# Designs tried in a protein design chat: VH-VL binders against q3z8v0. Part 2

Target 1, 182 residues: q3z8v0
Amino acid sequence: MAPKLLLHGCCAHCTAYSFKYWQEQGFAVSVYWYNPNIHPFMEHQSRLEAMRKLSAEMGFELITEPSYHMAEYFKNVSANVDGRCRICFDMRLGQTAAYAAGHGYEYFSSSLFISPHQKHQDAVCSAEALAKETGVRFAYADLRKRYSDSRHITKPLDLYRQQYCGCVYSEYERFGKPNSPA

## First folded at step 2 (VH-VL)

Design i2 (framework fv_indenebart)
Fold by ESMFold2-Fast, scan of step 2:
Order: C-alpha cells, then sequence, then structure tokens
Structure i2 (fold): chain C 182 residues (1-182), chain A 120 residues (1-120), chain B 115 residues (1-115)
C-alpha cells in the first residue's frame, strides 16, 4: 500500500509535474484545491476548470472545497498587505494539512514548491510549522527547476493561461506599476 | 546579459549527419525550456524541436521526428540538436531560442543562427 | 491546409497604417488562441513583438513601440497586427505564431514594404 499524500494544487500548470513527481516517489497522491487568494471569482473559476481538465487527463483525484473563501482571505491580509504571502501560505497549507489530518493522509505537500513566482522559503517555513502542529508529515522537494517540465505536460491540453500570481495585489504589481514587464 | 550562440552548421551530403550546439549565458539555463527554430533560404520560420529545463520532456515537428534529437547539458549551459538522415529540405539557418513559459508560449531571446546546407 | 495563413506581401506609405492578417484554419477558432507576433529585419534573427488574446489579456515585448498593437477579427477567424504611423525601419517580415496540438506553428510571413 502506497503512503497517502495530499498535494495542494495552486494551479494546473504547477500541479502537473508536482503530481507526477510525488507519484514517482511511491505515493498515492490526491490533489486538493483551496485557493481563496485567486481574484476575482471568474479568474478563480477559470483556473479551477483548468485543474479539472488536468485531473481528467492525468487521472488523479481532485478534492475541491465547495466554498470560495475570498472574504476570509481579505480579513487576514488587509491589516498586513506587505506580509500577505506568508499569510496566504498559512491559509492554503493550513487548510491542506487540516484536511490531510482529518482524512487519513500521512503526508501533505504543495505545487507551490515548483512555482518560480512564490516566496519559496516562506512557503517551506509555513509547511514545516504546520507539520509540527498537525502531526501530518510535510513532504518537501525543491521543484523550481521542474517548472518547464510541468508546462510541457500542460501545453498540449490548451488549459487556461493565468497572467498574474492570483490576488488583486499581484495583478496590480504586474500591470499597474511603472516599468511593468510585457 | 542573456546570450545564445549557435555553432556546428556547415555543408553536408543528403543522408549525412550534423550536430548543432547553442552556448547559453546570462541566465540560469536549467530553469528554461529551449527550442530550435529554422528558416530555409527566402522562406518563413519553422519550429523544429523543444526541450524542457531538465531535459526530461521533448517535442518535435512532424517533419523531423525520428531523424533529429534535441538534448541539453545543463552543467555546460549548452543545447544540442543531433541531425541524422539529412534531406535537401533541411537546408536552413537554425536558431536557438529561449522559451518564455510563464505568461505565454513564445520565444523571448534568439541566437544569431547557424547555417546548414544539405547538398543535392 | 495550413494552420496559419498570412498574405505574402503588403505595401504601405510612410505615415500610413498597415493591418497584417493571420488567418486560422477553419477547424480552429481564433477566439481560443493567443496570437504571437514577431518581426524579422534582413540579416537579423526574429524579435518578439507582442501577444494578443483579448483586450484584457495581451502583452507587449520590451522596447516595442505602442504604435504596434494586436487585435482579432472573429468573422474572418484572424489575428491582426496593426502598425500605425509607418516608418521606413518597419520594413520587415512579420510572422504570427500559435501553440496548437503540441507544436509551435508559424504563419508563412508577410513582407511589409514601406515606400
Amino acid sequence: as target 1 above (182 residues)
Amino acid sequence: EVQLLESGGGLVQPGGSLRLSCAASGFTFSDYAMSWVRQAPGKGLEWVSSISGSGDSTYYADSVKGRFTISRDNSKNTLYLQMNSLRAEDTAVYYCARDEYRWGDYFDYWGQGTTVTVSS
Amino acid sequence: QAVLTQPASLSASPGASASLTCTLRSDINVGSYNIYWYQQKPGSPPQYLLRYYSDSDKGQGSGVPSRFSGSKDASANAGILLISGLQSEDEADYYCMIWHSSAYVFGGGTKLTVL
């Protein structure tokens, strides 16, 4: 029996190789969708639909939270916008670890560890703290060098292509600032 | 200071082989997918092959499948294209290009190209 | 049948505007694709110009003047590159590109002459 790992998926493009990697390491992997940091709602839905298509193509179980917790995200972030990424990691990884603990998963991880756009060490520190708190083991691998491999899996599927990290703050940072890249 | 420099082109007979190289500098080479794009004399651009940053995943144009092999050596920051069973229609300038994969599917940096001429 | 079709040549006067078309094969819908545009001047490698998916989802290459813009014509099933205020240095070959069916596909290119 393969040990069970709950993999938080931040987007289809990051999840494709992350899923393949953990499956190849001998885990029985389910993907967990909880991303209240994606705004507006239609952007969240486009990315979730891309994840559903990826699930169908790769054959993994996709577990989705039925509620969109955007209000909870802003409640937690509004008082400390400059520290929002760590707060965001704590929310998404916390929910993942809690779900894992409640549903018999021995391990949890995230596709955040493949993303070139994330504050990698903040996400690692968040996950390590949550592993101690919940008793679920954190499976860590630095997959940032594998982001292009993940995109190679998703390119043939013509999935929705996101244009910013997720939150309204990241959208403004990409498009609203002087000297924004093309 | 992103730079891509192709080499290895030349004159070859039909059925012959050539190996092209692309030396990359100014960025973390292993983080990027890379591609070869060719252009026949007086003709348009034709994508040839792409390779992921690790080298584990490759794509090929139908016209070159089974004849060309794309590879990379990340310790040397070098991309390769092994071309076998060359045909007259493979005559072209071959460009090394870096794949922008984050926000879209396009080539953000190109080398100067290396010329391959298949005699017939 | 070609996936992307571009007219072979186009001529326009200095100061005028040029609209370059990239027509998608009838079995695929232009609304579903990012259309990428490249410029190639004689003796030089191609240079990325811009990407257009929709008015809210588009991007411009570094250093590319605002007089270059992208759009789509749904009725023609085509992507459009518009170059306004034409200058002599705009004389070049222009290529459209999409990602389709596990391949990067280029149009045949349009040679723009500014006379």
Scores: ipSAE 0.350, ipTM 0.766, lowest interface PAE 3.5, mean pLDDT 90

Design i5 (framework fv_indenebart)
Fold by ESMFold2-Fast, scan of step 2:
Structure i5 (fold): chain C 182 residues (1-182), chain A 124 residues (1-124), chain B 115 residues (1-115)
Amino acid sequence: as target 1 above (182 residues)
Amino acid sequence: EVQLLESGGGLVQPGGSLRLSCAASGFTFSSYAMSWVRQAPGKGLEWVSSISGSGGYTYYADSVKGRFTISRDNSKNTLYLQMNSLRAEDTAVYYCAREDYDFWSGYYDYFDYWGQGTTVTVSS
Amino acid sequence: QAVLTQPASLSASPGASASLTCTLRSDINVGSYNIYWYQQKPGSPPQYLLRYYSDSDKGQGSGVPSRFSGSKDASANAGILLISGLQSEDEADYYCMIWPSDAYVFGGGTKLTVL
């Protein structure tokens, strides 16, 4: 049978081609939604609704973590805001790998590896460490050159358009800093 | 410095064919979606076609579907538009344009750089 | 009916402000779309100016001065490009654009004369 891969979806737009890619590599792919780094809650819900719409259009299984771990995010980040991206990767990929281990997935991966805006190598290092800890295999592909392809899949679907990375710190960086375009 | 340079335009009879080229430089060509946008003499802008960075996904205006084919050769940093069954109403300046994305949202949905255009005249 | 309608021409004085409208066909709600604006000077290709969805969701092209701004008029179902402190160099054709779901659609363009 096709090996099972749990694909962490950071947003619908990054997930579209990432899902297609891993399915084409011969995996049985389920998409996992766990993004406590998205604030406020209504922003999180708008992005989740976009993922639900993509799931319906592409026909993949979407697994949503019932808990919104915003408090855990801020507990982990507040002492080291400058290092928050690595902490964020560890949280999201860690939950994905743990879910995979608990539910019979042989592999895990993430749509993070398609985004040109992420700290790519930090995300890879996080995933590799988590694979070793959990015994779940990390499936890696650098999909940054396929980012445009993913956006072309979602473009006709009228999905929610985000305006910052996800966290309140990234929202402040865009809109609150002196000489901000906002 | 980003540069886009179109070529291949000319005078052609109705029913004829032309192949337009756009030579790109100054950026990682394969990472960007590309588009053709045309402008008839004294008229406004009309989007013609778009192609994703890999060439795997294409979009066409209804007026050109089945007649025009957009393609790209990433090894040569070149965008193409194959135009078949040309009509008088296809007469226009054809611009090559790069689709950029808003950094914050990641959407590829506006044209940040344009070439100077190449003129296509279809007349009998 | 055209998806996007722009007045063919507009005149304004140097130093004044100009408001350029882009009216969406009645079946398309302006509140749901990013409105993109482009400037085209005679003999030149178009240049991207800005995008406007809402006051909290907007973007500016590289090097585009803040005297260019976007807004919407929900009652008119229209996007608006505001150019303040008009200069002679602002004389150009201005085009709005949207992506409704399957195609880029440009307005017919407004010729702005600064006189």
Scores: ipSAE 0.499, ipTM 0.803, lowest interface PAE 2.7, mean pLDDT 91

Design i8 (framework fv_indenebart)
Fold by ESMFold2-Fast, scan of step 2:
Structure i8 (fold): chain C 182 residues (1-182), chain A 123 residues (1-123), chain B 115 residues (1-115)
Amino acid sequence: as target 1 above (182 residues)
Amino acid sequence: EVQLLESGGGLVQPGGSLRLSCAASGFTFSSYAMSWVRQAPGKGLEWVSSISGSGGSTYYADSVKGRFTISRDNSKNTLYLQMNSLRAEDTAVYYCAKEGEYYDILTGYFDYWGQGTTVTVSS
Amino acid sequence: QAVLTQPASLSASPGASASLTCTLRSDINVGTYNIYWYQQKPGSPPQYLLRYYSDSDKGQGSGVPSRFSGSKDASANAGILLISGLQSEDEADYYCAIWYSSTWVFGGGTKLTVL
């Protein structure tokens, strides 16, 4: 029986190749959607619909949380905005590892490890700590060199185009400052 | 900082072959898709081929499918275009172009271009 | 039938504004595509100017002045490049492009003459 891996999907673009990679490594892969860091709600829904379209096209199981936990995100981040990326990793990877532990997954991972724009080592450290805490194994691969491959999988599907990483802080950093690159 | 330098162009007879190279520097070559775009004398831009960062995915214009092969050597930061069964209509300046990206936004545009190398197919 | 159609030429005076159009074939909805714009001066390679999907989803190339902007005209099924405060150095060929059916498609180009 193929070992079960729960893959956290941060967006359709990053998930496409990450899913393909872990499936090719011999895992039975389900994709998990938990992204309380995406604001506002309609932006979250647009990205989730893009993930649903990718799921239909690639044939993977997509597991979604029934509630949008934006309040939990702000509760955890508001006291330490400068450290928000690590807090965000801990929230998303923590929920993924907990779901994995509760539902018979031997491994967890994330599409975060394909993005060249994430704090890669902070995400790795978060995942390793959570693996020890939950007893679920962390499956690691540095897929940053395959980022363009993932984009080429999703490009023909003409999915929703996100304009910032996810949170209102990243939206402001991109568009709100006087010398913003747009 | 980003530099793209094409080479390998020249004069060839119809039915001949030619291999173009593009030397890249100033960015993490393996992280970006690369493309060839050509321009016939006095004409507009025509996309020829694209290759993903790893080389795992390739795309071709219908006019060159089966004749041209795009490839890359990430250890040498070099993009290639192998051109076989050349026709007079392949006469053009061939540009090497880097595909841009912007975080998680799927832009796919050509943010940097080389100076071009000229291919002339004539008897 | 051409996927993208651009007028061959356009003339405008220094200091005026120029609107360059890029019309998509009728079976292709402009609303669902990023429209990319490139500038090419004689003897030079093309330079990326900007992309436009919507007012909230657009981007501009490094060093490209704010007087260059993108928009769409849904009724004409067209992408628009607006150049305000025209300067003599804006005289160039302008190309639009989209990613369509696993291919990059360029328009035929518009030659902008400033006076």
Scores: ipSAE 0.007, ipTM 0.553, lowest interface PAE 8.9, mean pLDDT 87

Design m1 (framework fv_masavibart)
Fold by ESMFold2-Fast, scan of step 2:
Structure m1 (fold): chain C 182 residues (1-182), chain A 123 residues (1-123), chain B 110 residues (1-110)
Amino acid sequence: as target 1 above (182 residues)
Amino acid sequence: QVQLVESGGGVVQPGRSLRLSCAASGFTFSSYAMYWVRQAPGKGLEWVAVISYDGSNKYYADSVKGRFTISRDNSKNTLYLQMNSLRTEDTAVYYCARETYYDSSGYEYFDYWGQGTLVTVSS
Amino acid sequence: QSALTQPASVSGSPGQSITISCTGTSSDVGGYNYVSWYQQHPGKAPKLMIYEVSNRPSGVSNRFSGSKSGNTASLTISGLQSEDEADYYCSSYTSSSTYVFGGGTKLTVL
């Protein structure tokens, strides 16, 4: 009876409270993993393993896209690195909305909207455009003030912790430039 | 070389206000969550407040909640602590400290500390 | 927030090993692998010596090691040197999403 919502999970730490929030709003929530923007592959696997542990702990359904579309990511991004964040949102939210449309989900959303590290407005614009294109409804809440609550859920679980946003460009921006952390 | 330098401490009467500053250099300030930690004379360390890398998330110890405000100016590489309604129990050396993890909004560990600035609240 | 329990003082002579304990509960030290240790010389800021129970930052001597068993974390200093004379504080993440510090231990080298 509860409306079905497909929640894109960008990482376990962002997903924990996002899942709880949408469940408490009366949705039947499944979490969807599609993150070709995470490099290298072993970093992607560490973050996916953390999501699987969270899924077991919180009892939600985790749907994983079987293909790691790293080549697609670089094909789309390499000619426009400065615009890569919007391209990245379009890829991940587009795949989520398409899966939702194909599998009877009335709504989609993302754990991106809890992260203080994301280009929030670009992600909202991407999701709104995709909702119009697919006919799936976009469920929006600004959960950035609840990021600490999500960390409160995941810290006790001792899950893998990311050191950069995801892509090799973000890793270089954090660690490779003068005066960056080392 | 990572450096954190606090300033703004002094002697102040109960009920008054004081603003502390922490000037950061030697790292990308805008990439790190920052803390204030205090130490009363002859006592141990106590966490006071934390602010996320972009200033969007702020958390406080119960003892200071509603009275203290943490803020930052990433263009100036500076952290602030606005202390209102000061009480004698707020007397302490105040340290600013850095958090190392990208995904942190607080509650991790303090990899670099400033030299501290003394705040004395007395009637 | 209660302070973690540390001995008030510990002493050793040069070349010996000493261990400082940090005892909490299952809601802090026992529940999480987020224990850190800080060294503080008189009049100076604390310096991170150990994080996440047993990891050393770059520049910290391998004479310093950390461990945990149940509700007790331990800092061990081997090959004790006069420069190690300082106050040592442990800290842990708590189930209330805060940090709690130990009361501190004064290390005297002879």
Scores: ipSAE 0.037, ipTM 0.574, lowest interface PAE 5.2, mean pLDDT 87

Design m11 (framework fv_masavibart)
Fold by ESMFold2-Fast, scan of step 2:
Structure m11 (fold): chain C 182 residues (1-182), chain A 121 residues (1-121), chain B 110 residues (1-110)
Amino acid sequence: as target 1 above (182 residues)
Amino acid sequence: QVQLVESGGGVVQPGRSLRLSCAASGFTFSDYGMYWVRQAPGKGLEWVAVIWYDGSNKYYADSVKGRFTISRDNSKNTLYLQMNSLRTEDTAVYYCARDLEYSSSDYFDYWGQGTLVTVSS
Amino acid sequence: QSALTQPASVSGSPGQSITISCTGTSSDVGGYNYVSWYQQHPGKAPKLMIYEVTNRPSGVSNRFSGSKSGNTASLTISGLQSEDEADYYCSSYRSSDTYVFGGGTKLTVL
């Protein structure tokens, strides 16, 4: 019986190698989908469908929240848009840690730690605080040098690939400003 | 104002080596995969090599595998192609090209103007 | 490596539509939705016209459209204009993380 780890999946492309890594470390890994930060709804669904396809191909259990909590995201973010990324990490990792605590998972982690494009240290600080709060252990590895390995796993599967981080603010920051790189 | 500027081309004898550089500006270089593509005079495009954003993964066309090495220096925003054991068939304009940040682009988003390499006796 | 198959040349008159085909196998064009198209004017670098089969980059005219059926991708140019005269190349991801170009098609606007 291997120790159980609940792995938050932010997208299929980040999840592929993250899942493989934690399985190879000796964990029984389930992937958890909770991403209310992805807008609009059809973008969320495209990314979720990519995760479902990855789950079928890699053979992992995918646990999804039944409701799209966009309203909760905006309620938590609207008073502090400039700090939204930390709020977003706290929401997604908090829900993951709470699910883990409620369902017999000894550890939790996230595919966020493979992305070179995330605020890595903020995500680590969020996870460490949540581990202390919930009593679930945070399993940490810096997988940013393995992002290319994760892409290599997903490339042949022809999965939907995102063009922005997730929220409407990130989409506007990438594409909407006249002087923004796009 | 994405810019890619190739340099290092020239005339070299068969069997010699040459290193090409591609200087990137106007974007966060370390967030993008990069390609080398070549075009022999009067001929079509041929993919040469790809390197992931962090330098951890590299792939090559069979025609150059074992002779060419792609590399990058993210601190200098520069892509390189080290070309060893050059053959007359390697004569071409060499382009660097950019991938996309959040997508596996698998396409050549922005191109430099190219640098001519002539391998002749 | 075997190039993707394109016709060597195609021609049309101003205002007409033309289509350029790009045929591969189930290991490239037929297996993945990673087909792109490039326009190259004499003496210039290629320009991305279509990516991921159907998508246009910002700044590319909606007269250019892409499609795919089985192992064949197609680039269609409607409302043909004199400045469209160029060489056109398709490209595809190929299994094992390699990439392949078509042989190229010379478009002449007569």
Scores: ipSAE 0.099, ipTM 0.669, lowest interface PAE 5.4, mean pLDDT 89

Design m12 (framework fv_masavibart)
Fold by ESMFold2-Fast, scan of step 2:
Structure m12 (fold): chain C 182 residues (1-182), chain A 119 residues (1-119), chain B 110 residues (1-110)
Amino acid sequence: as target 1 above (182 residues)
Amino acid sequence: QVQLVESGGGVVQPGRSLRLSCAASGFTFSSYAMYWVRQAPGKGLEWVAVISYDGSNKYYADSVKGRFTISRDNSKNTLYLQMNSLRTEDTAVYYCAREGDYYYEMDVWGQGTLVTVSS
Amino acid sequence: QSALTQPASVSGSPGQSITISCTGTSSDVGDYDYVSWYQQHPGKAPKLMIYDVSNRPSGVSNRFSGSKSGNTASLTISGLQSEDEADYYCSSYTSSWTYVFGGGTKLTVL
């Protein structure tokens, strides 16, 4: 039987090739949605709906965390906004590893490792620490060179297009700063 | 605040070499793919080369393959274009550009540096 | 040299709408929705106006819109203003992992 891998999906565009890659490596892959760092709630729902469309097209199991932990995100981030990306990785990968441990997954990974827009090494460090804490194995591959392959899969599906990383801090940094476009 | 500044342009004889630099500031340089694009005087834009965020993947226009080498030093926030075996047809303003967040678009451009290849 | 076909020039009056076409092949514009449009004023660097066929970067006026049908992408500028007078270039990803620009279109606002 193929070993089971729980793949955290940060967005549909990053997930498409990440899923294909791990399936091709011989894993039985389920995709896990937990992204309390996406604000406001309607933005979160638009991105989740894109993931649901991708799931239908690619035929993977999508497991959606029922709780939107926005309040917990802000509680954890508000005292250290400059360090928020590591806190965010710890939250999302932590829930993924915990779900994996509780549901018979031998491995976990994330679509974060395909994105050229993420703090890659911070995400790796977070995942490695969580693997030690939970006993679930972290499956790592640097897929940043394959980001264009993932986008090629999703382009014909007309999926929702995000305009900022996810959190209100990233939205402000993109649009609200002096000399930012209107 | 996000800025790209090209340098290293000048007048050079055919067959010689020249190295261009592009200094990046105001963003996390090591997280973005980078481009070189050129424009001959009075002519249109022509893509020259692209380099991945970590420098491990590179693609070139057929007109420059084997002669030009794109590289980067993420510790110095600097992009390079090594131009060898220069031809008069390489005369152009050379722009560096950053790949945008949606891949395959060039969202930030430098002001360009002029390279003139003449005998 | 660019591979995508654009008209050399287009003109319009203030307040009117104009459309610029960009025609490629199935191995670039046809198969890939990675078409960008750039505006260039004389002596200036290009500015991204449209990416992924129809998406606007932050700060680009909604008077600019993009579309694609088959092997042809189009840029439409509505409510034409004197500041829109510039050269416009389309660009597309190709199946060979390379990029190609159009020849450029000079927009004159009369």
Scores: ipSAE 0.013, ipTM 0.502, lowest interface PAE 8.3, mean pLDDT 87

Design m4 (framework fv_masavibart)
Fold by ESMFold2-Fast, scan of step 2:
Structure m4 (fold): chain C 182 residues (1-182), chain A 120 residues (1-120), chain B 110 residues (1-110)
Amino acid sequence: as target 1 above (182 residues)
Amino acid sequence: QVQLVESGGGVVQPGRSLRLSCAASGFTFSSYGMYWVRQAPGKGLEWVAVISYDGSNKYYADSVKGRFTISRDNSKNTLYLQMNSLRTEDTAVYYCARDYRWGEDYFDYWGQGTLVTVSS
Amino acid sequence: QSALTQPASVSGSPGQSITISCTGTSSDVGGYDYVSWYQQHPGKAPKLMIYDVSNRPSGVSNRFSGSKSGNTASLTISGLQSEDEADYYCSSYTSSGTLVFGGGTKLTVL
C-alpha cells in the first residue's frame, strides 16, 4: 500500500500541482484545509469553494476543519504582528501535523512550498520542528519553479482568483500603500 | 530594464533545420516561464511552444509537435527553439515572450522578433 | 492560426471612442476570465494593453478598457489619438489548457 501523506492546501492554485507531485512520488495523498489566516470570512469561503471545485476535478479527498478559527489567529498574532508569518505557519502546519498524527498519516507536507510569495525558509523550519515534535515525517520538495504548472491545471476550472496572501495585514500591504508594486 | 533579443533567423530550404536563441536581461530569467510566438507575414499571432521556469515542463502547438524543441539555459539567461523538418508554412517572425508574473499566460515583454523564411 | 473572431478593420477620428470585439466560444472567451489584448505598430513587437479581461498594466493609458459579455470580449479606446493607430489582437485561454489568438483588427485614426 502507498504511504499516506496529508497535504496542507493553502489555496487551490498552489495545491493542484503539489497534489500531483506527491501522488507521482508514490504517496496516497489527502488534502487538508485549515487557513484561519484568510480574512474576511467571505474571502475564506470563496477560497475554500475553489478548493472544493479542485477536489471534485482532481478526485482527491478534501478534509476541512469544521470551524473558522479567526479568533485563534488574532489571539496568536496580535502581540507580534511583525512575526506573524512564522506564527501563521506554525498554526497551519501544526494543525496539519496533529491531524496527521491522529489519523494514521505517515507524512505531512504543504502547498506553501510551491508559492514564490511565501517566506519559504520560515515555512521549512516550522515544518521540520513540527515533524520532530509530532513524530510525523515531513515530506519536503521545493516546488517554487513548478508554480506555472499548477496554474495550467487550475486555469481551465475558472476558480476564484485571490488578490492578496490571506490576512488583513497582507491586504493592506498590497493595496493600502501609495505607489505599491502590483 | 527588461530586454529580450532574438537571433538565428534566416532563409532556409524546406526540410532543413534552424536554431533560434533569445537572450534575456534585466530580470531573474530563471523565475519566469517563456513562450515562443510566431507571426506569418501579414497574418496574426500564433503560440508555438512554452517552457516552465526550470525547463522541466514543455508544451507545443499541434502544428509543430515532433518537429520543434524548446529549451533554456538559465545559467546563460537564454531561451532556444530548435526547429527541424521546416515547412513553408513555418515562415514567420518568431518572438520570444515572457509569461507575466507566475505563469499567467499573457506576455508583459516581447522581443523584437527574428524572421524565418522557409523557401526553395 | 486564429480561432477568435475580430473585425478586420475599425476606424475613428481623434477624440472619438471605438470598440473592437473578440468572439469565441464557451471553451475559451466565454468559459474563462483570461482574455488579453495586444497592440502592434508596424514593424514592432506586440505590447500588452489589457490582461484578465479588464486589467491594465502599469503605464497603459486609462483610455483603454476591456470588458466581456458571454462569448465576446471587447477592447474600448476612448479619446482616440493618432498613436493608437495599430493592429490589435485578442488572446484567450482555452479548455485544452492552451492559448488562442484573434485574427487581429487594424485600427485607422483618420
Scores: ipSAE 0.027, ipTM 0.568, lowest interface PAE 6.5, mean pLDDT 87

Design m7 (framework fv_masavibart)
Fold by ESMFold2-Fast, scan of step 2:
Structure m7 (fold): chain C 182 residues (1-182), chain A 121 residues (1-121), chain B 110 residues (1-110)
Amino acid sequence: as target 1 above (182 residues)
Amino acid sequence: QVQLVESGGGVVQPGRSLRLSCAASGFTFDSYGMYWVRQAPGKGLEWVAVISYDGSNKYYADSVKGRFTISRDNSKNTLYLQMNSLRTEDTAVYYCAREWRYDSGDYFDYWGQGTLVTVSS
Amino acid sequence: QSALTQPASVSGSPGQSITISCTGTSSDVGSYNYVSWYQQHPGKAPKLMIYEVSNRPSGVSNRFSGSKSGNTASLTISGLQSEDEADYYCSSYTSDSTLVFGGGTKLTVL
């Protein structure tokens, strides 16, 4: 019997190889969508639709939270914008670990660990703390060297192309600065 | 205003080494993947090497693999190409080029003016 | 070998439309929507004209359009102007996460 792993998917691109990796490690993998850090709502929906298309293509189970918790994201972040990435990791990984604990998953992980654009060590520290708190095991692998492999899987699928991390702060950081990319 | 300025080109003998530099300004250098692309006199463009925004991932064209090394110093906003065991067929104008790899295609939105490398006996 | 195939030259008169083809394989143009087109005037650096098959950067005239069918990408220039006279290169992402370029097409506006 393959142990069950709940994989938080931050986007289709990062999820593609992360799913393949954990499946190849012998896990029964379900992908979990909880990304209240993606703004505005239509951007969230475009990225979710890309994940649904990837799910159909790769044949994995996609579990989607029914509510878009944008208000909760801003409530948690607005008093500490400089520390928002750790708060964001705690929110998304916390929800993933809680869902795992409540639904018979022995392990949880995240596609965050493939992205070279994330604060990797902060995400690891968040996941390790949540594993101790919930009793769900954290499955860790540094997949940053495999980012191109994930891109290789998703490029032929013509999925929605995101241009910033997710939150309005990250959009401003990319496009609002002098000499920002066109 | 985005600027990329290559330097370090010149005339060099076959079998020797040369180091190219590309000074970047007008953008957040450590947020972008960078490329070296070359063009032999009167010929077309040829991709040489790519480096990720943090330097952790590097890829090379088969023609230069094992001889050339791409690197970057984000504190100095500078991209490098170390060229070892140079051959006459490495003679070209070498361009540095910027690519944003954040869920985009592999395209070059800005190029430097180029630096000429001539490998001759 | 793995280079993309373009015609060596193409010509047109002012006001005409021309199309430049870029033919690859199923391991590059045929599999990925990551085709770019560059314009190069003599003695100058290349300029990005089209990215990801059909998208134009800010500042590029809508007279330039890109498309793809099977293993062949195409650059179409409508309403030809004298300043369009240049070399045009296509580029594609490949299955090994590298880039390849076409041999280039010299556009002459007669």
Scores: ipSAE 0.023, ipTM 0.561, lowest interface PAE 6.9, mean pLDDT 86

